VHH binders against Esterase OVCA2 (ovca2). Designs and how they scored, part 7

Target 1, 230 residues: Esterase OVCA2 (ovca2), of Xenopus tropicalis (Western clawed frog) (Silurana tropicalis) (a4ii73)
Amino acid sequence: MAATETPGAAQKRVLRVLALHGYRQNERSFWERTGALRKRLRGRADLITFSAPLLVPDPDAEPGAGDPDSLQDESRGWWFSNPEQNSFDAMEESKTCSGLEAPLDTVAKAFSELGPFDGILGFSQGAALVAIICALKQQGDPRFHFDFAILVAGFKSLSTDHAKHYQQPITVPSLHVIGETDRVISAAMSQELVSHFENPVILMHSGGHYVPACAPQKKVYWEFLDKFLT
Below, E stands for the ipSAE of ESMFold2; O stands for the ipSAE of OpenDDE; V2 stands for 0.75 times the mean of E and O plus 0.25 times the DockQ between their complexes.

## First folded at step 1 (VHH)

Design n8 (framework vhh_7nfr_2; at its last look DockQ between E and O 0.01; V2 from the best seeds 0.00; counts 0 for: pae E 17.5 > 2, placed apart)
Fold by ESMFold2, look of step 4:
Structure n8 (fold): chain B 230 residues (1-230), chain A 123 residues (1-123)
Amino acid sequence: as target 1 above (230 residues)
Amino acid sequence: QVQLQESGGGLVQPGGSLRLSCAASGFTFSDYYMSWVRQAPGEGREWVSSISSSGSYTYYADSVKGRFTIARDNVKNTLYLLMDSLKSDDTAVYYCAKDRTTIEVYGSTYDYWGQGTQVTVSS
């Protein structure tokens, strides 16, 4: 770029990845919970975390703990499977839900106000929404422009309102991260979602319900992401 | 055009209190997160506090938690910082900052800043 080239003038492109948290998380708690992954992806990808639009009662609320330095998190969700009780259960079959207009508009605002993004990542309920966004993108939804998806502990929504999003194979390049001992989203639930994607990359890990970043997993993340740096 | 004007700074003794205000215009104030950022002489900028668009969520730096309160009045389009138990380390120019986005995103995303108001805490 400049007429003079110096050792410090060159840098590699870093992918920008929009990151959708799980049920009862928020932008700050997800940032903290992805710390190990973000370190492993340093120089390859930056994660941008943001909060889902729906408020959920915080199960760890200790508002009067007497320690002003304690973190006080507000729990958020993307949708409710039981809108009368403002609750969500991934195994709940339902005809109604709180709808996707608000969560999709929130994600669309992230794209329009902070984009472009090279990819999208979701964890748990966030991953279920990412799969729906992938389907919308390939159907021509102008709000969502990205090249790949990473789905951690993903699952297929059991809401009948969402069934239309799974009718065609999803061709967005995808990495699916599945915990063998996940007791919240079973490996079988995640594999059901995988079956709706063409040519998925699968990372199995021996752990439970979290975003893995230990040494054996970093190679899979790196190889997947490097496809989009060329 | 977006305008942010801070006021309410001044000289106070340690243990004293101040209320900063930031008058906002040129944008839909109630749609955006707002923040206070401060800069002491010869120091880098330090994030102090942020508040959600509705005011339902507030965030504080460890250095001010328990002593400062951020608030907003979406009818008057005004951001506030209520500062209690002030100490010498709080001496700085305080800036009002507008978030670029209408959603909650981790990290600084400010696109407009005020001119700042001086707060001096001296014995």
Scores: ipSAE 0.177, ipTM 0.619, lowest interface PAE 4.0, mean pLDDT 85
Fold by ESMFold2-Fast, scan of step 1:
Structure n8 (fold): chain B 230 residues (1-230), chain A 123 residues (1-123)
Amino acid sequence: as target 1 above (230 residues)
Amino acid sequence: QVQLQESGGGLVQPGGSLRLSCAASGFTFSDYYMSWVRQAPGEGREWVSSISSSGSYTYYADSVKGRFTIARDNVKNTLYLLMDSLKSDDTAVYYCAKDRTTIEVYGSTYDYWGQGTQVTVSS
């Protein structure tokens, strides 16, 4: 942050935020995609990123078609809506999925080994998982201790097994970041998720499916985060 | 008590090869990311390579990519670094480092280090 906002402070507590990537991403690609956001949050919050446990096949992959310097990096996902195909579609309704035990265990390990955390941030499928974690937290799940959530391009899971997590309003303080032209997770899908949160803060941007961090969005992130610095 | 013991360092000529080993004990080796970090005389520590708990993912610094290979044997609790086409710039003490976490984390922090093994590349 600007020197005028923190004049001469040699040391300052910074919020620690656990960040969950989207479907077909991993910790490295997500870290690269959040570079602009991390610069805007410098001095206020640090993002800690990690990879989801499930390996996602790339249907368009040719042998060696990926980044030649990162050929062993694999696309990751939190759960599959179609476990027989090892695939996920946010618009797919299903009675079965790959289950939440593996992703929840992975997030729980992140909390226990990297924590404590002040907040949690998710993008796309990661944001859908963050909403479920918020529901579990308020139900008393001892694995998840944090004060706020930031949900970027989030959606309500259409898996029947996940419906129970939306039965009560989620009271965790939340910031929902929604792209007006998002063609992957429509604004309507994100608004449906927002409806399950109490007193949500909403940041609408004109862009598509990404984590926005232009100068106009900076103020909303800062105002939201500053509530947890004091 | 967690212990990491490096071996395999030595003096080698430019273009030569060395294989470093790190024997791990006191923790469930197969659960953790492991890394090699080096320190040249008068310089700070430089990350060299990391390997995931299963061995499925390997990462390399640009300066060693294509020349070094990191590997692990989870049955023997041993981490390896095979160094080919060694250059004078590879001269350093090489440390075996245990990640603090059992998950893949960008910017991983280490909680235990070995004592290091000296690699000298000189003609």
Scores: ipSAE 0.013, ipTM 0.323, lowest interface PAE 8.2, mean pLDDT 83
Fold by OpenDDE, look of step 4:
Structure n8 (fold): chain B 230 residues (1-230), chain A 123 residues (1-123)
Amino acid sequence: as target 1 above (230 residues)
Amino acid sequence: QVQLQESGGGLVQPGGSLRLSCAASGFTFSDYYMSWVRQAPGEGREWVSSISSSGSYTYYADSVKGRFTIARDNVKNTLYLLMDSLKSDDTAVYYCAKDRTTIEVYGSTYDYWGQGTQVTVSS
């Protein structure tokens, strides 16, 4: 009696997604903030977080009060809108932004060393960078290989140096997650970014500046991601 | 050639403490995340703890959180695991693992492993 080897349940392919954090966050803090989403995406997509290259000064850090033993969570950023002050404001129109070389190199290293990735996810400043990366990919930048983008609380960078990245419609398949009551990145700002994408999927939620992962949002995430599992 | 050598394992009573060390060579130790992974008899490999390149960030499995402390000395090229309040379920071979990436990342995989050190927690 030949033991019919039950065909091994084809291990459902799990998508790999590189996730870019917002301003003043890091790989750890953003990992924690995406916990709900990661739970909802279990078995479909895995998120990998990493730190932006720039250290953001803590304005409230009293000189000497840092317990040398307190592993101070370092705040990180992708670029500065005010390089002289080492600060970023999404509403700041700046002619002299810090270059994108460092953030793009860091992301490229992540792709090279941690890849391959099926998709890319960004939050806030990270989402703005993801949009630029989509444009670069579309233009043939060999550093970035992925099939889709998820932009949470995205916005168009107001840097004059970044304006060139929005000249052509972005054709990368994209999901835009927008908070209706977001006070940091308004819905209007996110909608402006959406207008630069072709055939975008838009997920509106009633909340503010965070990564939503409730039951209604889960459905949209799954529908979007399932297109890339086939 | 990348080399990782674990030490410090042994037999300990429940509630006891151990300190594991991992000597690293053959790569720029300070550029990589490092991790501890363990394998119990008849079980798969289980992630225990990770530490960032600079040591600024530490991560723990829920099963060891509050009991284990990961640390590193980048001058000595050594990774440590301080194990307090040990339980019978902590019995395993403990492996030192090198992260694949030179950037600060969470959720990465490992490209090199040591030979492991046996930890046995028994009354």
Scores: ipSAE 0.157, ipTM 0.535, lowest interface PAE 1.8, mean pLDDT 89
ESMFold2 (binder alone), look of step 4: mean pLDDT 81; pTM 0.825
ESMFold2, look of step 6: ipSAE 0.000; ipTM 0.127
ESMFold2 (binder alone), look of step 6: mean pLDDT 81; pTM 0.825
OpenDDE, look of step 6: ipSAE 0.005; ipTM 0.261

Design n9 (framework vhh_7nfr_2; at its last look DockQ between E and O 0.01; V2 from the best seeds 0.00; counts 0 for: pae E 10.7 > 2, grease 25.2 > 24.2, placed apart)
Fold by ESMFold2-Fast, scan of step 1:
Structure n9 (fold): chain B 230 residues (1-230), chain A 123 residues (1-123)
Amino acid sequence: as target 1 above (230 residues)
Amino acid sequence: QVQLQESGGGLVQPGGSLRLSCAASGFTFSDYYMSWVRQAPGEGREWVSSISSSGSYTYYADSVKGRFTIARDNVKNTLYLLMDSLKSDDTAVYYCATTRYEIVTSDYYFDYWGQGTQVTVSS
């Protein structure tokens, strides 16, 4: 190579954040559910999302009634707490967390192909996976390079095989967003996850199980993200 | 119109205890999330603890966890910080601060601040 031009040094203007959806969601539904957040972050951060690798069966689905167009609306998950039933319950303890190697490989592939990323964001089961990724990054896993994490309605994996990820304080700069009236992931469950992070920033809102982005919360997201724009 | 008035600071020996109070007026105290934030000489602001509007949820900085307890009395419009096993590193001006409908542990987000009360831990 004989470069006749000097590569342009672009100033960092917008953060790139890899976003991991929650259980039974997918790329499309999560994109729709984060519309308010994306609007509030416009000009500061861009969210990049993709569907988790595991198909979540609908127990109420009628056998054989498949529309090919429903593939865009299929429910996805990162792992199962009950792999024999292909189901997940955040309050269910298990010895083996089926499928976790596959989602870690999927996220690693996203870092490789869609990166670089400045941070990662997760919602619900996606936030639990983000916490595991933060622990792996801290342990020196070369697949994951990022500077911060945002964990919305997060919780600790109750797989005994993953308890090791919570044995040391996680030092990745983190913002934890918690709903006081969340009926899916209680504030107590999210508070337990927060206890494993060093110097976490916490945003607790009066609402339930969703990604909040009201006008007052915009200031919290902006102040957290602005630390990584310089 | 919103006013937050701290009290209870002072000089205390290492290993001692203090109780800080914050009297709130000019707003519906029971609707607000309350926090304690401190600033040591020459340092930036450090979030210490927060309590939800109902009092059902409390959060603590790792540096004070197990030693400090945050509490509130919505009838008396008063916030408390019970400080035990005080260390020289706890020396700071302690501020009462608030946000509506949310707890924020960011050191620069709060809508309203008190004037502060000095805590000095020295022998």
Scores: ipSAE 0.013, ipTM 0.372, lowest interface PAE 7.5, mean pLDDT 83
Fold by OpenDDE, look of step 4:
Structure n9 (fold): chain B 230 residues (1-230), chain A 123 residues (1-123)
Amino acid sequence: as target 1 above (230 residues)
Amino acid sequence: QVQLQESGGGLVQPGGSLRLSCAASGFTFSDYYMSWVRQAPGEGREWVSSISSSGSYTYYADSVKGRFTIARDNVKNTLYLLMDSLKSDDTAVYYCATTRYEIVTSDYYFDYWGQGTQVTVSS
């Protein structure tokens, strides 16, 4: 259903940000994981989370136990680096992936049904997808309309099918959040992605693989987002 | 403990108006999308309307679009539903609920519910 703006409320404009979760997360789990950030962004930005289209098999799950009502509790992913195993590894070089059609369509649907959005945020695999979406946007893809991107624990996809999206500098205003001790997505991986963006803002934090929202980070988030409130 | 309490229901004639309220406590109200859901006798639950955390964006079922208005006051931790031009088909128990949206299934999911308030539209 199309979002309608509430008329007449002299309320301070709040930015709407579509938020893409990481691998083996979902709308619910990522919502919970971004609680601190949401609190810090209160009055400036609302995060809207949704689930990726692919179900990630739980190695411990019994086949057929899928309660349709429990779909939201299932692990999800945007694409597989190993389609045969239905698995993803950010470090895996793959010549074949499950493709970007499903994830891009899902994101496009979110834009259409839940939009408009002022920005897009991604975490880990979601951040990698956000970078690709930025590239598509600047190439004139009509599905994606937003003004800025926030990439937390971002990396360059090693899929050969995705390489074309990194050929041109990405000009979308961007904030990159990088964990110095991140063991899942190393700082080096995130820095490599940063190199593909023009005029990126970089936020380093001392922590690992999570969405930071402490006082020092809050300041940077605010400064970045305030540019789009005017 | 999360608590949601609906009020404002009652008996109204066709074409009449009602205002429902939902008082929220036990959680950060302003962080959540909220929805109204109704259930008519012998029928399943039907999504009615949703509102974004800040109240900037609203969503409506086709059956109520143009007649109902969802609103919220984050200072008072209260959700509202203004119902105009009520019809007999609007008769139901109305619930407020915390809301998540699943884009893959295009469904709203509700984690916490109130006890509901009865709305009866009858001549």
Scores: ipSAE 0.019, ipTM 0.312, lowest interface PAE 6.0, mean pLDDT 89
Fold by ESMFold2, look of step 4:
Structure n9 (fold): chain B 230 residues (1-230), chain A 123 residues (1-123)
Amino acid sequence: as target 1 above (230 residues)
Amino acid sequence: QVQLQESGGGLVQPGGSLRLSCAASGFTFSDYYMSWVRQAPGEGREWVSSISSSGSYTYYADSVKGRFTIARDNVKNTLYLLMDSLKSDDTAVYYCATTRYEIVTSDYYFDYWGQGTQVTVSS
């Protein structure tokens, strides 16, 4: 993502926010799906998208159909709850999942190569990873430097390998965005994640599983982001 | 015009209880998410609690969890805050506030505000 295309230093400061997509998305599709939000945040924050490390199989795809080095449109994920099937289900309890080493290394590289970032944003599976990153940052992990988190349709991972990340309250300033009719990540699942954050800001909307950006909702994003413009 | 009127504030000793009410008029109350916000002397505003339009979802600031209960009566167009185990830190003017279809757990965004009711918790 080309940060040099933003307004120069003599103009208004614009926050830089690293954006983690949902399961079966990628850098390009998440850019497209956040178009309305990016429009509403113009002049306040830039979203920088990037792709998760794991390729999610398409059962109808021919083997070797794409070039692995140029797979910009392929479905990606941060981890699998079922490593044997290379699949993920947010409601699936698992004793073992694909580890977090690869996704955390991928996010750390984004910080070092595309940073600095003022904040981090995640959608769905990406938001679940953002919560874990907030816990790691709070515990002193030097890879992750940011001032706030935005968690859209977030949830608490049900992997026992991830349980250690929820043992202490998370004090990173946070905005949680929850859909009343979300049938992928229920409001109850998102509310459970919220309970692990101190003093969270919550935006409840009447919609489903997406990143909301209607005109009234932009005021909540603006108010939250304006706290970090100093 | 939208009107919100708080009542039920007063003086109470630490450990005591109060019940605040907010009477609403000028809009379809059952369509609106409702919130309580407080402001202590010389301080900024602090979000306290929110409730969805049907009452199915409730939210509380960490500072009041387990002590305060938000409720609504959509027949009487009234919002309530039951405050138990009050502490001196709860001394503030309490406002009811709202915006349509959305809950904001921050005092940064509300379209409509009440006039406030004083709660004083004195040793």
Scores: ipSAE 0.007, ipTM 0.307, lowest interface PAE 10.7, mean pLDDT 83
ESMFold2 (binder alone), look of step 4: mean pLDDT 83; pTM 0.853

Design r0 (framework vhh_rezetamig_d1)
Fold by ESMFold2-Fast, scan of step 1:
Structure r0 (fold): chain B 230 residues (1-230), chain A 122 residues (1-122)
Amino acid sequence: as target 1 above (230 residues)
Amino acid sequence: QLQLQESGPGLVKPSETLSLTCTVSGGSISSGDYYWGWIRQPPGKGLEWIGHIYYSGSTYYNPSLENRVTISVDTSKNQFSLKLSSVTAADTAVYYCARDEYDFWSGYSDYRGQGTLVTVSS
């Protein structure tokens, strides 16, 4: 249900949104990169984020690296499209991938321990995982309870193992944020993912591979989120 | 530690194909999901992104150049290459090979080679 705000009124309940970072990011870097969005959403939604379970190898790492103090700055990922190399490429078709059990269990634990959540947001690989989670929720998976999804620079996984998640239209209310000049996840790749959602809201921006939060885009986020305020 | 070095002819005739190779040392192209690409700077102008490649072979090209550009990777030699066909005087520039964690937004890169001047002239 949509809600209206009146100056001087008591603060309404703020939406809680679980946010999934992109490939090679982590909780800290994603928090820093979403600062502008968090400011624009102040008073409407709070973002809660955490690091993905897989460590992404650093090709520049020195032998014997792995200081425990550096764990908070390590690059993380949700799955590998090439498990032989522990690497991910959204543009390459993959016959096999690292399994989704670990990332899905990690997200389920966040729902259980940090929830309840009103919605879920993902960026890049995190957005691809959000789409899969929406499909699982629709199939009756009891681990995932939320009312909406926001997918930023999302794409349809090209892993054969993930094709089953796109067989039915996804009915979860969704906002898709797409960069017209994104050179990592092209607008066409994101539009392919959009085609699997029913009645999607689309926010196009002129920029590249990031989470946009300029003043002109604020209204689209606000109008989408206001539908879920009680 | 990580070093990128451009190599190829410094002079190319109009209508021919410009071919450059980037040799990577101190790191491996196949050991991560970095993007490997080419950017150029014509005399007196700003940086222009040409295109980039993932270690797996997936490519993305500047739309203004895509009909003339091919980027390829050879992980066995730890190299990646640029071919730019049908060159004209407008293709005269310093060419850089580079590595970036993301999409080379606004010509940004984590690491860049020293650059090589390519002159298109008869």
Scores: ipSAE 0.006, ipTM 0.315, lowest interface PAE 9.6, mean pLDDT 85

Design r1 (framework vhh_rezetamig_d1; at its last look DockQ between E and O 0.01; V2 from the best seeds 0.00; counts 0 for: pae E 7.5 > 2, grease 25.9 > 24.2, placed apart)
Fold by ESMFold2-Fast, scan of step 1:
Structure r1 (fold): chain B 230 residues (1-230), chain A 123 residues (1-123)
Amino acid sequence: as target 1 above (230 residues)
Amino acid sequence: QLQLQESGPGLVKPSETLSLTCTVSGGSISSGDYYWGWIRQPPGKGLEWIGHIYYSGSTYYNPSLENRVTISVDTSKNQFSLKLSSVTAADTAVYYCAREGDYLWGSYEFDYRGQGTLVTVSS
């Protein structure tokens, strides 16, 4: 902690964090699901979120006839592990995928138009993409400038096209949030991703597939974020 | 309208393998990006999650049961199946098949489930 001699200098500011939703989510549903976290982080960090570019088919969806907001409820994804079926499974080993150009361009546009950002947060498939973005930033990609990453229910992509992003340890400061009872992304899958980061901070919780924000988790988020509040 | 229906023998002998099949109608297992799972309720106890499968064949099992459980999927028949080996009286329960989302269990995790089938383990 450095004190300044200038009486008018304020070095504490609210961090801006770009937040990437999970598979089959969108800006609206992810905003609703991060309400508890956003409330806990008020005054320390603001989350900015947006919808992934790919539409995930939902044959069970009944959009309202003539509803102009029906598109706000459409499921979105960052990539497909099976592009022929427009589907994604984190445990599916894929030799072909929908590619990362569209999701990376979408995130780069968010950095350009909504930035600057101090950090990036991802949930589930969004967290897997955050890990790839961290690797690209480390390799000098000028589109992505940020100081830390928060990865909730993250996993290592099993697409062969993505394997190159895990060849070197990722040095971006990171917080990994893992649910002990997560039935979508097992704790073991998240721990595999953690193994590719240097000096990761790990937050384990007893819950399942969601972004936790109860009192014990709040302390860990605050301690992590306070390192980046000047 | 999506419907799930369990089928299989209602009586299994101790040490044998319990085998159940879920038939899905009104929708396809290979569409909508859902997990398809098995849950059970022993008499007088709460629900216990057994495991789930994705149409590609990827599985996740309850760690307490994983050494005895196999779940498989047959997308051509629009069915998925449960095999539970080395059964004992403690495996007596009503077994349900279900479609799962990515939500927290007990709220939105099971969008649809079958009516359940009683399996009694007895000699």
Scores: ipSAE 0.285, ipTM 0.652, lowest interface PAE 4.4, mean pLDDT 85
Fold by ESMFold2, look of step 2:
Structure r1 (fold): chain B 230 residues (1-230), chain A 123 residues (1-123)
Amino acid sequence: as target 1 above (230 residues)
Amino acid sequence: QLQLQESGPGLVKPSETLSLTCTVSGGSISSGDYYWGWIRQPPGKGLEWIGHIYYSGSTYYNPSLENRVTISVDTSKNQFSLKLSSVTAADTAVYYCAREGDYLWGSYEFDYRGQGTLVTVSS
């Protein structure tokens, strides 16, 4: 019909959201697996994916299959709960882990090289790291500047080295996306993490361990994100 | 090459405990890269997921069975096991052990599976 925009409406911009993948994923695979969400969010937010720093060996790799040009397809992780085996399990309590200096440096470099970002999103192990980054930002860490977080299948790290990050309530605006049948990160685990956030928004879905983006859920994402469009 | 083989009694009496062991060869449970699971198929019915275990001992069970199921692992023998207590005729099924591939995206696909073993519950 007449105009595409009503006079006096604020000029909309597209939010930029840094996206942290899960254990054994990478920039490419996470981009592919978030395709439905990215399509749903077009016009509101762009997801920018990047790879975690730690290589996770593929135990089924054929001898001699490690072509250097295929390293972009290699599985990655943010930290190991068992550094002797280069492995991670969210339910594993550990006093020894691979530490957070390398993953935090990698995220900080993404902020400096790919930023600025309006928000941060994490899936699974990536969401657990996002929660820690929210705590660090709240404590004044100058590497991390953003206005909101989206935590999909998030959980509280059980590594002893990480316990300090959960001692104060996190006030970063947050959307927590929780799968009712998630068998990797149970809904109870995600809700325990939620208890550390003030005024969280919660999106429950009937599915398992993935990033949901079907039509019933889109309004929750849109309503949350629209609060930050100015 | 990775192989999984179920073993255990093929006949179990009602109210007793069904006990099965999966022996893994050509690969290591201790590698920490996979979940190891049990599934079953009752006669004429579809596959039913029972549960899985990580090498550390962490488990997750099908909620409909969890009160009766114990899955355990013995990494020194490269084996994991299923115990299902208080069995009835409804627990008669072909039981498979399996390795879960691509479990990190909610697929729950099994990339390697044993041949299966029939367990009959009868008096």
Scores: ipSAE 0.014, ipTM 0.349, lowest interface PAE 7.5, mean pLDDT 83
Fold by OpenDDE, look of step 2:
Structure r1 (fold): chain B 230 residues (1-230), chain A 123 residues (1-123)
Amino acid sequence: as target 1 above (230 residues)
Amino acid sequence: QLQLQESGPGLVKPSETLSLTCTVSGGSISSGDYYWGWIRQPPGKGLEWIGHIYYSGSTYYNPSLENRVTISVDTSKNQFSLKLSSVTAADTAVYYCAREGDYLWGSYEFDYRGQGTLVTVSS
C-alpha cells in the first residue's frame, strides 16, 4: 500500500519587505513599532528593518556619554533638512539638504545584503525616501529591485535637491497609509505625495502618526499584498 | 443598534449600470475607524468582496471589478452607494452592504451587514 505522499502543502510564499523607519527611530525601535503590523502580516509578508545611516543628536544627551553599548538606542535619520544643526523637519524647505547618496547607498546595501525583496515599506521620513527610491527604480536604477511600495505617513520632500524625483508620475504599485489626525505628517501632506503616483491604493485611518494594523486595515493590506503572491 | 439597509432596483438590463444605496441607521458612518463595503453572493457561489469606502471618500476595489465599480459616500445622509457598470448575467447576485470587521484568509468578516438585496441581470 504505497503511502500516497500527501502533495506537500505548497509552502505559501511569504513576501519579503524592506522596511524604512522614520526620523529619530532605528532598526529596533521601528521593529517594535511595527509589531502589530508584523503580526497581521504573518504568513503573508515579513518585514525586515534596518537603521538609517545618520545619527540624530539627542538634545538631552550629555556630551561624551556615548556608551558604545547604547548604539542600539541611538536615534537615526535618513537625511537632514538642516545639515548645520543635524536636524530634520518635514515642513522645512531646504536648499541645502544633506545628499541622498548616503541614505540611498544604505538602502542599496540592504537590498544587496538582505535581499531579495518583493516590496519596500517606509514610515514618515522613510516613506518619503521610499517614494524617491520608487522614482529612481522606474528610471532604471539597478540598485533597487522590488515590485511594490507601502508608504505610511508619506510626504513629498521639500528639499530642492529632491524635486527632480517628482517630475514624472511614479508607476510603482503603491499603498499609501494616511492618518486623518496625524499631527506630524498631515493627511494633506500625504495626499500630495499620493498625487505623484499612478493608480495608488489609499488606506485611511482615523489615527495619528503610527503604523496602523487594526482589523479594518488588515483587509487592505492583505488585498494589496495578495496581488504579488501569484 | 447599527443597522444597514440596501435599496435599489432588483432588475437591471445587460450593459446597464447597477446602482444600490446603503442606508445606515443607529450610528454615524463618520464615527469610528471603519470601512463600509459591498459584497455579493452569486447563486450557488461564495461571497465576493466588491470594495469599500472610508467616510472621507477613500476607496478600494476588488481588482477583478475595479474598472466597473464606483463606491461613494454621503455622510450628510449617512449613506454609501455602489455603481457597477456594464453588467452581465454574471453580476446576478444578492448584494450586501456591510461594515467591515476582521479579515481572515478567504473569508470576510463583517460586524454589521444588511439583509441583502437580490439584483438580477436580465433582458
Scores: ipSAE 0.206, ipTM 0.642, lowest interface PAE 2.7, mean pLDDT 89
ESMFold2 (binder alone), look of step 2: mean pLDDT 84; pTM 0.855

